# VHH binders against UDP-N-acetylglucosamine transferase subunit ALG13 (ALG13): the designs that were tried, part 22

Target 1, 122 residues: UDP-N-acetylglucosamine transferase subunit ALG13 (ALG13), of Homo sapiens (Human) (q9np73r231to352)
Amino acid sequence: LFRKLTAKDASCLFRAISEQLFCSQVHHLEIRKACVSYMRENQQTFESYVEGSFEKYLERLGDPKESAGQLEIRALSLIYNRDFILYRFPGKPPTYVTDNGYEDKILLCYSSSGHYDSVYSK
Key: E = the ipSAE of ESMFold2; O = the ipSAE of OpenDDE; V2 = 0.75 times the mean of E and O plus 0.25 times the DockQ between their complexes.

## First folded at step 21 (VHH; framework vhh_h_nbbcii10_fgla)

Design l2 (from w1 with R28T; at its last look DockQ between E and O 0.37; V2 from the best seeds 0.00; counts 0 for: pae E 11.4 > 2, grease 25.8 > 24.2)
Fold by OpenDDE, look of step 21:
Structure l2 (fold): chain B 122 residues (1-122), chain A 127 residues (1-127)
Amino acid sequence: as target 1 above (122 residues)
Amino acid sequence: QVQLVESGGGLVQPGGSLRLSCAASGFTFSYPYEWAMGWFRQAPGQGLEAVAAISTKGGSTYYADSVKGRFTISRDNSKNTLYLQMNSLRAEDTAVYYCAAVEWYSGDLYPSHYDYWGQGTLVTVSS
């Protein structure tokens, strides 16, 4: 396994996912938008996990300068029919953060303080 | 912004008990978010030592051998607060106790694996 470095900005999750899906980071914005749209359409699934106004949360999430995390990973798993495997520390087993029964996987590395990189098998 | 604020430290006699609290803000203990939280301590002239850790996933707990059977780590999700119940305190338990947190499951006692830290609270065990 090896990490492919992702730009260290608030869009790193979507960039890393874009890399995994399309072998390019260029789709991070559209993936973010898809995530927001999906969550809005499935508010009943996600709103209970958001403090305050769900719509305001989504409005913030739509900003490329806003970080994303576990809730969005759950949504994106359902959007793209892929289960997420998260590597945190070298040499340690990864965590299957979603378990929706999807054959296709997205491999990410969570470095620190919300930074995500793409992970590839050698 | 994630913040951790410890409280409950103080002076206690050997054999006594003390309960530390860590009020967490900027994140929630509730599902679907997964966190590992831990207590660490630094005695005078010593390095940082792991005390206990707990994971939101499954509620697994981990303890340093030096405190096993005497200390209990727990959390109250409704209060977003981490606790450390310390019983049978010893002089060697004297230290500044720090609360730490890390997003995603990491049930280990390695300080370097934790991203957020409190300011610490002093526990002094002395007769």
Scores: ipSAE 0.039, ipTM 0.452, lowest interface PAE 3.0, mean pLDDT 91
Fold by ESMFold2, look of step 21:
Structure l2 (fold): chain B 122 residues (1-122), chain A 127 residues (1-127)
Amino acid sequence: as target 1 above (122 residues)
Amino acid sequence: QVQLVESGGGLVQPGGSLRLSCAASGFTFSYPYEWAMGWFRQAPGQGLEAVAAISTKGGSTYYADSVKGRFTISRDNSKNTLYLQMNSLRAEDTAVYYCAAVEWYSGDLYPSHYDYWGQGTLVTVSS
């Protein structure tokens, strides 16, 4: 397994996903926007995971300086028809973050500093 | 920072029951992050053994074969508390029980995947 480093900023999740989907980190803003739009259009699916105003949550998520996490991964799994697998520990089995039954996977690693990178086999 | 504090350990006779609690604090279980939690134990002279784990929403639970059918893991997210109901206790259940947490919804029984740990509570099963 190979780790592809991403820029260390608040968009690192979306950069890692962009790298995995399109072999380039450049689409991270578009992926973030798609995530926000999908969650807004599917509010019933996601709002129970959010304390307070769901719309305020989405407004913050739309800001490239805001970090993103597990709920966004769930949305992105549905948007791109991929299940997410996370490597946290060298030499250890990965964690399945989503299990929506998709054949294709997105592989990420998550460091103790809260940073996501793309993982690539061979 | 998150803190985990176990309680409910003690001395119990074989066949008895005990309920462990793990109170979490430190203001990190709030959305948008998801937390899986688990119970792990270490018997005298033994390595760390997984007991049970539970996902953020409680929809997925995992049990070691040695406790399946006797122990039940549960959580109350409104109280930020994890529980382990232990029934039909045996001498081999004697151990220090640790509460653990990790920032992901899919828990597992692999202790190195958990980032936060309590100090443990001792359970002794003895006649």
Scores: ipSAE 0.000, ipTM 0.222, lowest interface PAE 11.4, mean pLDDT 79
ESMFold2 (binder alone), look of step 21: mean pLDDT 82; pTM 0.852

Design l3 (from w1 with R28Q; at its last look DockQ between E and O 0.11; V2 from the best seeds 0.00; counts 0 for: pae E 3.6 > 2, placed apart)
Fold by OpenDDE, look of step 21:
Structure l3 (fold): chain B 122 residues (1-122), chain A 127 residues (1-127)
Amino acid sequence: as target 1 above (122 residues)
Amino acid sequence: QVQLVESGGGLVQPGGSLRLSCAASGFQFSYPYEWAMGWFRQAPGQGLEAVAAISTKGGSTYYADSVKGRFTISRDNSKNTLYLQMNSLRAEDTAVYYCAAVEWYSGDLYPSHYDYWGQGTLVTVSS
């Protein structure tokens, strides 16, 4: 198990996911757009987790300078048919963030600073 | 280090209102952090029960059935403070109320999912 470093910016979640999906961080913007689009199309599923205007939330989420987190992970799980496993503490068991029954997994590491990295088992 | 300090408890008559505060330090409610905050209570001789929870990012709220429509959980990110507005208080609401927090969690009403706890503040509802 090793951690592959992701650029430390607001797009780190999408970068890490890009790494897991495509072995490259370059698709982070595309993944962000896909996430926004999917959430918009499935507003009923996600709006209860957002305070205030859901559309305004999505507008902010569309900004590469805006950080993302749990809600987007849930959406991205459904988009890419992958379940997310999150490592938070070294030497501790990971958390299965999503449990949609997908065989394929995305492994991420989350730091206390709000940063996401990609994790590989080997 | 993370610290949670409750305040606002006291004696109130049935039907009265009270607002609890939880001052949080050692972490921020705002980006890039994601936290869940919650209120829990323990009545004399009873076990710990959930009252309400909130996600600091999305603002999703959760309430125990016993307090729905009467209690409101909220947060002020600028003050890094969690609140519990309690209206229409009943004798059975008498308890020590605890503030709790957990990082990277959407929030729920399970005490075991929260890592940080305050010292508690006593709320007594009595005529």
Scores: ipSAE 0.093, ipTM 0.506, lowest interface PAE 2.7, mean pLDDT 91
Fold by ESMFold2, look of step 21:
Structure l3 (fold): chain B 122 residues (1-122), chain A 127 residues (1-127)
Amino acid sequence: as target 1 above (122 residues)
Amino acid sequence: QVQLVESGGGLVQPGGSLRLSCAASGFQFSYPYEWAMGWFRQAPGQGLEAVAAISTKGGSTYYADSVKGRFTISRDNSKNTLYLQMNSLRAEDTAVYYCAAVEWYSGDLYPSHYDYWGQGTLVTVSS
């Protein structure tokens, strides 16, 4: 497996997804906006995973300076019909972050610093 | 900020039992989904030793050979709490016991794979 580096900023999850969907990191803001809109329109699906105000969470998530994580990956899987596979340690099996039964996958790796990069296999 | 706080340590006779708890807090992620947790210990003058680990959903458990059959790791995701039931305690089990956690991993007995650590609880096995 080969890691494709993403820009080292709070949007790294959305950049990695943009890279795998469109072969470019450029669309990360649009993907973030779609994520927020989807979660807002589907509050019942996501609200139980959020401590405190769901609307405050979404306002925070809409800020490009805010990091994204496990809940956003679950939303993005549903938006783009892809399941997420995540690698942490060399030589260890990956984690199936989502299991929605989609044929297409997005492959990511996650570092202890909280950074996401895109992963490719040949 | 993720915090892990151990409790339940104390003095116990050989052959006795203790139950350790680790309260987890400060997760800004969906806690039950992809966090593995474990127990590690350090006896006086010795290095860190793995005891047990458990995956997020409890589907995979790992035990050091020295504790198999005597210790049971479990978790209650509704209370964000990890447990270690220690039975048939021996003098060799005397140590500070640490709770540890790692995101996006199913867990194992390698301390370097764990990102978050508690401050420990002392278990003394003596008569």
Scores: ipSAE 0.257, ipTM 0.594, lowest interface PAE 3.6, mean pLDDT 85
ESMFold2 (binder alone), look of step 21: mean pLDDT 83; pTM 0.856

Design l4 (from t6 with R28T S30R; at its last look DockQ between E and O 0.50; V2 from the best seeds 0.00; counts 0 for: pae E 6.3 > 2)
Fold by ESMFold2, look of step 21:
Structure l4 (fold): chain B 122 residues (1-122), chain A 127 residues (1-127)
Amino acid sequence: as target 1 above (122 residues)
Amino acid sequence: QVQLVESGGGLVQPGGSLRLSCAASGFTFRYPYEWAMGWFRQAPGQGLEAVAAISTSGGSTYYADSVKGRFTISRDNSKNTLYLQMNSLRAEDTAVYYCAAVEWYSGDLYPSHYDYWGQGTLVTVSS
């Protein structure tokens, strides 16, 4: 497998997803905004995963300087109808981050530093 | 952001029992997420030692040989809480106990594999 590097910033998750969806990292802000909007409109699905104010969580998430993680991946799987597969440690099998039964997949790797990159097979 | 807060430490006599708790906040440890959690300890003047680890579902548990049969790790994912039941305590169990977590991993007793750490809770086993 081959890792395709994303910019080393707080938006790396959305950049990796933009690369897989559109063959370009440039749409990361649009994807972040879609994630925030979806979670707001589906508050009952996501609120229980968040400690404290859900609206403050979403306001933070909308800031490109703030990192994102597993809850956002769950939302993005539903938005784009793709399941996420994550590689974390060399030589170990990946895990399904989501298992919603979608045929299309997004492949990511996740480093100990909290960075996401896009992954592909030859 | 994930935060881990330990509680339940204190003074206990040899042979006694104590239950530690670790409250998680930020994101939940609920299915379908893959989170392993564990307990590690540091005795006075010693390095960090593994104690126990547990998978997301609680189906896989791991124990250091020194605590096997005496300690039980468990988790309540609906409360985002990890527990360590410590029985038959000995003086050598005296340490600061740390809760740790790592996403997308089934768990093991290697502290370098854990990304999130609590501040620790002191357990003192003394007459």
Scores: ipSAE 0.085, ipTM 0.435, lowest interface PAE 6.3, mean pLDDT 83
Fold by OpenDDE, look of step 21:
Structure l4 (fold): chain B 122 residues (1-122), chain A 127 residues (1-127)
Amino acid sequence: as target 1 above (122 residues)
Amino acid sequence: QVQLVESGGGLVQPGGSLRLSCAASGFTFRYPYEWAMGWFRQAPGQGLEAVAAISTSGGSTYYADSVKGRFTISRDNSKNTLYLQMNSLRAEDTAVYYCAAVEWYSGDLYPSHYDYWGQGTLVTVSS
């Protein structure tokens, strides 16, 4: 396994996912929009996990300057029919974040301060 | 932003009990969110020592040998608060106790694996 570095900004999750899906980070904004749209269309699934106004949450999520995290990963798993495997620490086994039964996987690593990178197998 | 605020520290006699609290903000313990939280302590002139840890997803708990059977780590998801119940306190338990959290991890007793830390609360066990 090796880690492919992602730009360290608020869009790192979507960049890393873009890399995994398309072998390019250029689709991060599109993926973010898809995530927001999907969550809005499936409000009953996600709203209970959001503090405060769900719509305001989505409005913030739509901003490329806003970070995303666990809830969005779960949404994106359903959007792209991919299960997420997350590496947290070197030498430690990864966590199967989602278990939706999807054959295709997205491999990410999560580092301190909330940064996501893409992970590839050698 | 993630914040951890410890409370409950104070002076207690040997054999006494004390309950520490850690109020967490900026994230939630609730399923399906995955976090681990822990208590660590630093005695005067000593290094940081692990005390206990708990996973939010599985509820697994970990304890340092020195506190097993005496301390209990728990959480209240409704209050987003972590607790450390300390019984049968000893002089060697005197330390500043820190609350710590890590995302996307089941938890362990390694301080380096935790990214967020509170300011600490002092526990003094003395006769």
Scores: ipSAE 0.780, ipTM 0.895, lowest interface PAE 0.6, mean pLDDT 95
ESMFold2 (binder alone), look of step 21: mean pLDDT 82; pTM 0.844

Design l5 (from t6 with R28K; at its last look DockQ between E and O 0.79; V2 from the best seeds 0.00; counts 0 for: pae E 2.4 > 2)
Fold by OpenDDE, look of step 21:
Structure l5 (fold): chain B 122 residues (1-122), chain A 127 residues (1-127)
Amino acid sequence: as target 1 above (122 residues)
Amino acid sequence: QVQLVESGGGLVQPGGSLRLSCAASGFKFSYPYEWAMGWFRQAPGQGLEAVAAISTSGGSTYYADSVKGRFTISRDNSKNTLYLQMNSLRAEDTAVYYCAAVEWYSGDLYPSHYDYWGQGTLVTVSS
């Protein structure tokens, strides 16, 4: 396994996912929009996990300067039919974040600074 | 932002009991969110040692050998609060107890794996 560095900004999750899906980080805005749209269309699934106004949450999520995290990963798993595997510490087993039964996987690593990178197998 | 605030520390006699609380804010450790929470302590002149840890999603618990059978780590998701029930307290349990959290991890007893820490609460066991 090796880690491919992602730009360190608020869009790092979507950049890393873009890298995994398309071998390029350029689609991060598109993926963010897709995530927002999907969550809005499936409000009944996600709203209970959000504090405060769900619509305001989505409005913030739509901003490329806003970070995303666990809820979005679960949404994106359903959007792209990919299960997420997350590496947290070197030498430790990864966490199978989603278990939707998808054959295709997205491999990410998460740092203590809240940053996501893409992970590839050698 | 993530914040952890410990409470419940104090003076207790050997053999006594005490329950520590850790109020967590800035994140939820209920389903579907993946977190691990832990208690760590530092006795005077000693290094930081693990006490107990729990996976907030799976409920797996871990205990240091020194506290196993005496301490119980638990959580109340409705209150977003972590607890440490300490029974049969001993003088060697005297320490500042810290609450800690880590995202996307099932938890263990390694302090270096936890990213968020509280200010600590002092527990003194003395006759």
Scores: ipSAE 0.797, ipTM 0.902, lowest interface PAE 0.6, mean pLDDT 95
Fold by ESMFold2, look of step 21:
Structure l5 (fold): chain B 122 residues (1-122), chain A 127 residues (1-127)
Amino acid sequence: as target 1 above (122 residues)
Amino acid sequence: QVQLVESGGGLVQPGGSLRLSCAASGFKFSYPYEWAMGWFRQAPGQGLEAVAAISTSGGSTYYADSVKGRFTISRDNSKNTLYLQMNSLRAEDTAVYYCAAVEWYSGDLYPSHYDYWGQGTLVTVSS
């Protein structure tokens, strides 16, 4: 497997996803906006996993300076009809983040510093 | 942000039992969150030693040889709480016990793989 490095900022998850979907990191703001909109439109699916106000959570998530993580990955799987696979440590099995039965996958890796990069199988 | 708080330590006699708890906050330890957790300990004058670890689902557990058959790790994801049931305690179990967690991993007994750590709770086994 080959890793494509993303810019080291709070948007790294969306940049890695943009790279995998569009072969470019540039669409990360658009992907973030889609994620926020989808979760808002599907509040009952996501609300119980959020501590406190769901709308306040979404307001935070919409800010490019804010990190995103596990709940956003589950939303993006449903938006783009792709299941997510995450690598943490070299030589160890990946974590299957979603299992929605989609044929296409998005492969990411996650570092101890909390950074996401895109992973390519070929 | 993410916090782990241990409780349940204290003084017990050899052969006694204790149950340690670790309350997690700042995230959930259930679907959609993938977090493995573990217990580690440090005895006076010794280095950090692995005790037990458990996967997010609770389907995989790992134990150090020194505690197998005596200690049981478990988790209640609805309460974001990790437990360690400690039975048949011995003097050599005296240590500060730490709760630890790691994101996006099923867990193991390597302390360097864990990113978040609690402050510890003291267990003293003595008569």
Scores: ipSAE 0.414, ipTM 0.708, lowest interface PAE 2.4, mean pLDDT 87
ESMFold2 (binder alone), look of step 21: mean pLDDT 82; pTM 0.853

Design l6 (from t6 with R28P S30K; at its last look DockQ between E and O 0.20; V2 from the best seeds 0.00; counts 0 for: pae E 9.2 > 2, placed apart)
Fold by OpenDDE, look of step 21:
Structure l6 (fold): chain B 122 residues (1-122), chain A 127 residues (1-127)
Amino acid sequence: as target 1 above (122 residues)
Amino acid sequence: QVQLVESGGGLVQPGGSLRLSCAASGFPFKYPYEWAMGWFRQAPGQGLEAVAAISTSGGSTYYADSVKGRFTISRDNSKNTLYLQMNSLRAEDTAVYYCAAVEWYSGDLYPSHYDYWGQGTLVTVSS
């Protein structure tokens, strides 16, 4: 396994996912928009996990300067029919963060301070 | 921004009991939320050592050998609170106790694996 570094900004999750889906980070904004749209259309699934106003949360999520995390990973798993595996520490087993029964996987590395990178097998 | 605030520390006699609490805030989401939490302590003049850790669901717990059978770690996710029940306290348990949290990880007893830390609460065991 090896890490492919993503830009260290608030869009790192979507960049890393873009890399895993399309072998390019250029689709991060599109993926973010898809995530927001999907969550809005499925509000009953996600709103209970959000503190405060769900719509305000989505408005913020739409900003490329806003970070994303666990809730978006759950949404994106359903959007793209991929289960997420996250590596946290070298030599430690990864965490299967979604278990929707999808054959295709998205491999990410989650670093301290909340940064996501793409992970590939050699 | 995640905040951890410990409470419950104080002076207690050997053989006594004490319950520490850690109030967690700043999480953007309600549970289920993939956070493991743990207790660590630092005695005067000593290094940081692990005490106990617990997974998100509470289904897995880890204890340092020195506290097994005496301390119990638990969490109430509905209150975003971590607890450490300390029984049969000994003088060597005297330390500042810290609450810690890590995301996307089941937890362990390695301080380096935790990203967020509280300010600590002092526990003094003395006759």
Scores: ipSAE 0.700, ipTM 0.855, lowest interface PAE 0.7, mean pLDDT 93
Fold by ESMFold2, look of step 21:
Structure l6 (fold): chain B 122 residues (1-122), chain A 127 residues (1-127)
Amino acid sequence: as target 1 above (122 residues)
Amino acid sequence: QVQLVESGGGLVQPGGSLRLSCAASGFPFKYPYEWAMGWFRQAPGQGLEAVAAISTSGGSTYYADSVKGRFTISRDNSKNTLYLQMNSLRAEDTAVYYCAAVEWYSGDLYPSHYDYWGQGTLVTVSS
């Protein structure tokens, strides 16, 4: 496996996804916006996972300084028709973060510091 | 601060049933319901074996081949409690059963992926 490092900021999840989808981290704002829009349009699917106001959660998520995590991964899997596989410890089996039955996968590395990087096979 | 406490173990005859519970508390994360959970067991003189795992919502479940069709994992997120219904128990099911949790949606059957563990509850299935 080969790792492509993302910038160490709150957008690292979206940067890693941008790298995997488009071979470039630069589209991370577009991906974040798509995530927010999708979750807003599909509130019934996501609101039970959010403590407090769902709309306030989405307003915060739209801010590039806010970190993102597993709920956003669930949304992004549906948006881009890819399942997410996460490598936390090299040499160990990966964690299957989503299992929506998509043929294509997004491979991520997740560090103990909470940082996401893109992973490539072969 | 994270605490997992198993209960419901005991002595049962072969073919009998037990229900294990795991009370979970102290998950101080930004987003609630980000915890997949699982059951693992250790038989006398043996290593740790996966039993079952369940997603954060309970919509996806995973079972070891040795327990499929006999055991059912479930969770009640309103009570922060994980369950294992064990039916058709066999002598080979005798073990200490551990509840485990990890900060991911789907869970899996790899014990090294779980960050939090209970102290275990003993299940003995008489010969």
Scores: ipSAE 0.011, ipTM 0.280, lowest interface PAE 9.2, mean pLDDT 81
ESMFold2 (binder alone), look of step 21: mean pLDDT 82; pTM 0.849

## First folded at step 22 (VHH; framework vhh_h_nbbcii10_fgla)

Design o1 (from t3 with L37M; at its last look DockQ between E and O 0.69; V2 from the best seeds 0.00; counts 0 for: pae E 5.0 > 2)
Fold by OpenDDE, look of step 22:
Structure o1 (fold): chain B 122 residues (1-122), chain A 127 residues (1-127)
Amino acid sequence: as target 1 above (122 residues)
Amino acid sequence: QVQLVESGGGLVQPGGSLRLSCAASGFRFSYPYFWAMGWFRQAPGQGLEAVAAISTSGGSTYYADSVKGRFTISRDNSKNTLYLQMNSLRAEDTAVYYCAAVEWYSGDLEPSHYDYWGQGTLVTVSS
C-alpha cells in the first residue's frame, strides 16, 4: 500500500474520492454536487444526523470551501456503490467505515488535521 | 469545532466512588459517526496515563490494568456524554482526569492517537 497525496484544501475528501474513482482529482466538484443532490433527495436518511436546518447544511456543503466528512462518506458510498476503507495510523489495520456489501472499495487515509488522501495497493 | 468538557471531579475518601462526565459537542456518538472516546489521567509529577476507552461503533471497551474491575466507561448517545464510573477509589487514583476523542478509529489506550482533549477535572482521593 502507498499513500497518494491530495491537495490540502477543503475539497480534499472529494479530491481523494475522485482519485480513487477516476485516477484524477479533477472531478472533485462534480462529486461534491452529486453528494449534495443525493443527500437532498434522500433527506430522511441523513437529516437526523445534521444539527439545525438540513437545507442550510446542504447549501454549505455545496461550497467548495467547506469541508466534508463522515456523513458525506456514507452518502458517497451509496452513490457510487463503493465501500470505504479508511487508514488512520501506520501499522494499524484500517477501518471499514461503510458496510453496504459492495465489492468495489475506496481506500482513504485520514490525518489528524482533517485531511484525506488516497490509498493504493501495489 | 469539537469540544469536550469534563465534570464530576472532587474530593473523596479511599473506598469511595465518583462518576465523571464528559459532554461532547461538534460530533455525535451514534452511527454513522465513527469515533472512540477515552479517559486519561495525570497524577502530580507523573506522565499521562490511559484509564479507559470506548468505541462509538460496537461499544468495545478498553481498560488499564490498574483500574480493571473498579472503573467502568460508558456513554449515553442521547446526551452525547461519556462517563467514567469510579468505584473503590484509592489514593493512587488521585489525578487530573481528561476526556479525549479520536475520529475514524475504534480506540485504544494510546494518548497520541486521540485528536481532541478536554480541560480536565481533578479527582483527589484522600482520608
Scores: ipSAE 0.666, ipTM 0.831, lowest interface PAE 0.7, mean pLDDT 93
Fold by ESMFold2, look of step 22:
Structure o1 (fold): chain B 122 residues (1-122), chain A 127 residues (1-127)
Amino acid sequence: as target 1 above (122 residues)
Amino acid sequence: QVQLVESGGGLVQPGGSLRLSCAASGFRFSYPYFWAMGWFRQAPGQGLEAVAAISTSGGSTYYADSVKGRFTISRDNSKNTLYLQMNSLRAEDTAVYYCAAVEWYSGDLEPSHYDYWGQGTLVTVSS
């Protein structure tokens, strides 16, 4: 497996997804905005996962300087019809983060520092 | 930030039972398939030994050979709490027991795979 590095910033999840969907990291802001909009329109699906105000969570998530993670991956799977597979440890089996039955996958790796990169097979 | 707090340790006679709890807080999400958790222990003068682990996904469980059939790991995701039921306790089970957690992983008995650790609770098995 090959790792495609993303810029080390708070938008790294969205950059990794942009890289896999469009072969470029440049669309990360557009993907972030789509994620926020989808979660807002589907509040009932997502709000139980958020501690505190859901609208405050979404306002923070809309800021490119804010980190994103596990809940955003669930939303993005539904938006782009792809299931997410996460590699954490070299040489170990990955985790299926979503299992919505989509044929297409997004492969990510995740470091203990909270950084996401895109992954491909050789 | 993530915090794990163990409780339920104490003094117990050989053959007795004890139930440990680990209260988890500070996770961004309470949904169960984001976090694998486990119990590890350290006797005086030893390194960490794996005891049991439980996956996030469907209740896959893992046990060290030394505790199989005697200990049961479980979790209550509505309370964000991990449990270890310890039966048929032996003097060799005396140790500080630590709760551990890791996100985005199925769980196993390798302590280096766990990112978050509690401070431990002491279990003493003695006549």
Scores: ipSAE 0.162, ipTM 0.505, lowest interface PAE 5.0, mean pLDDT 83
ESMFold2 (binder alone), look of step 22: mean pLDDT 82; pTM 0.851

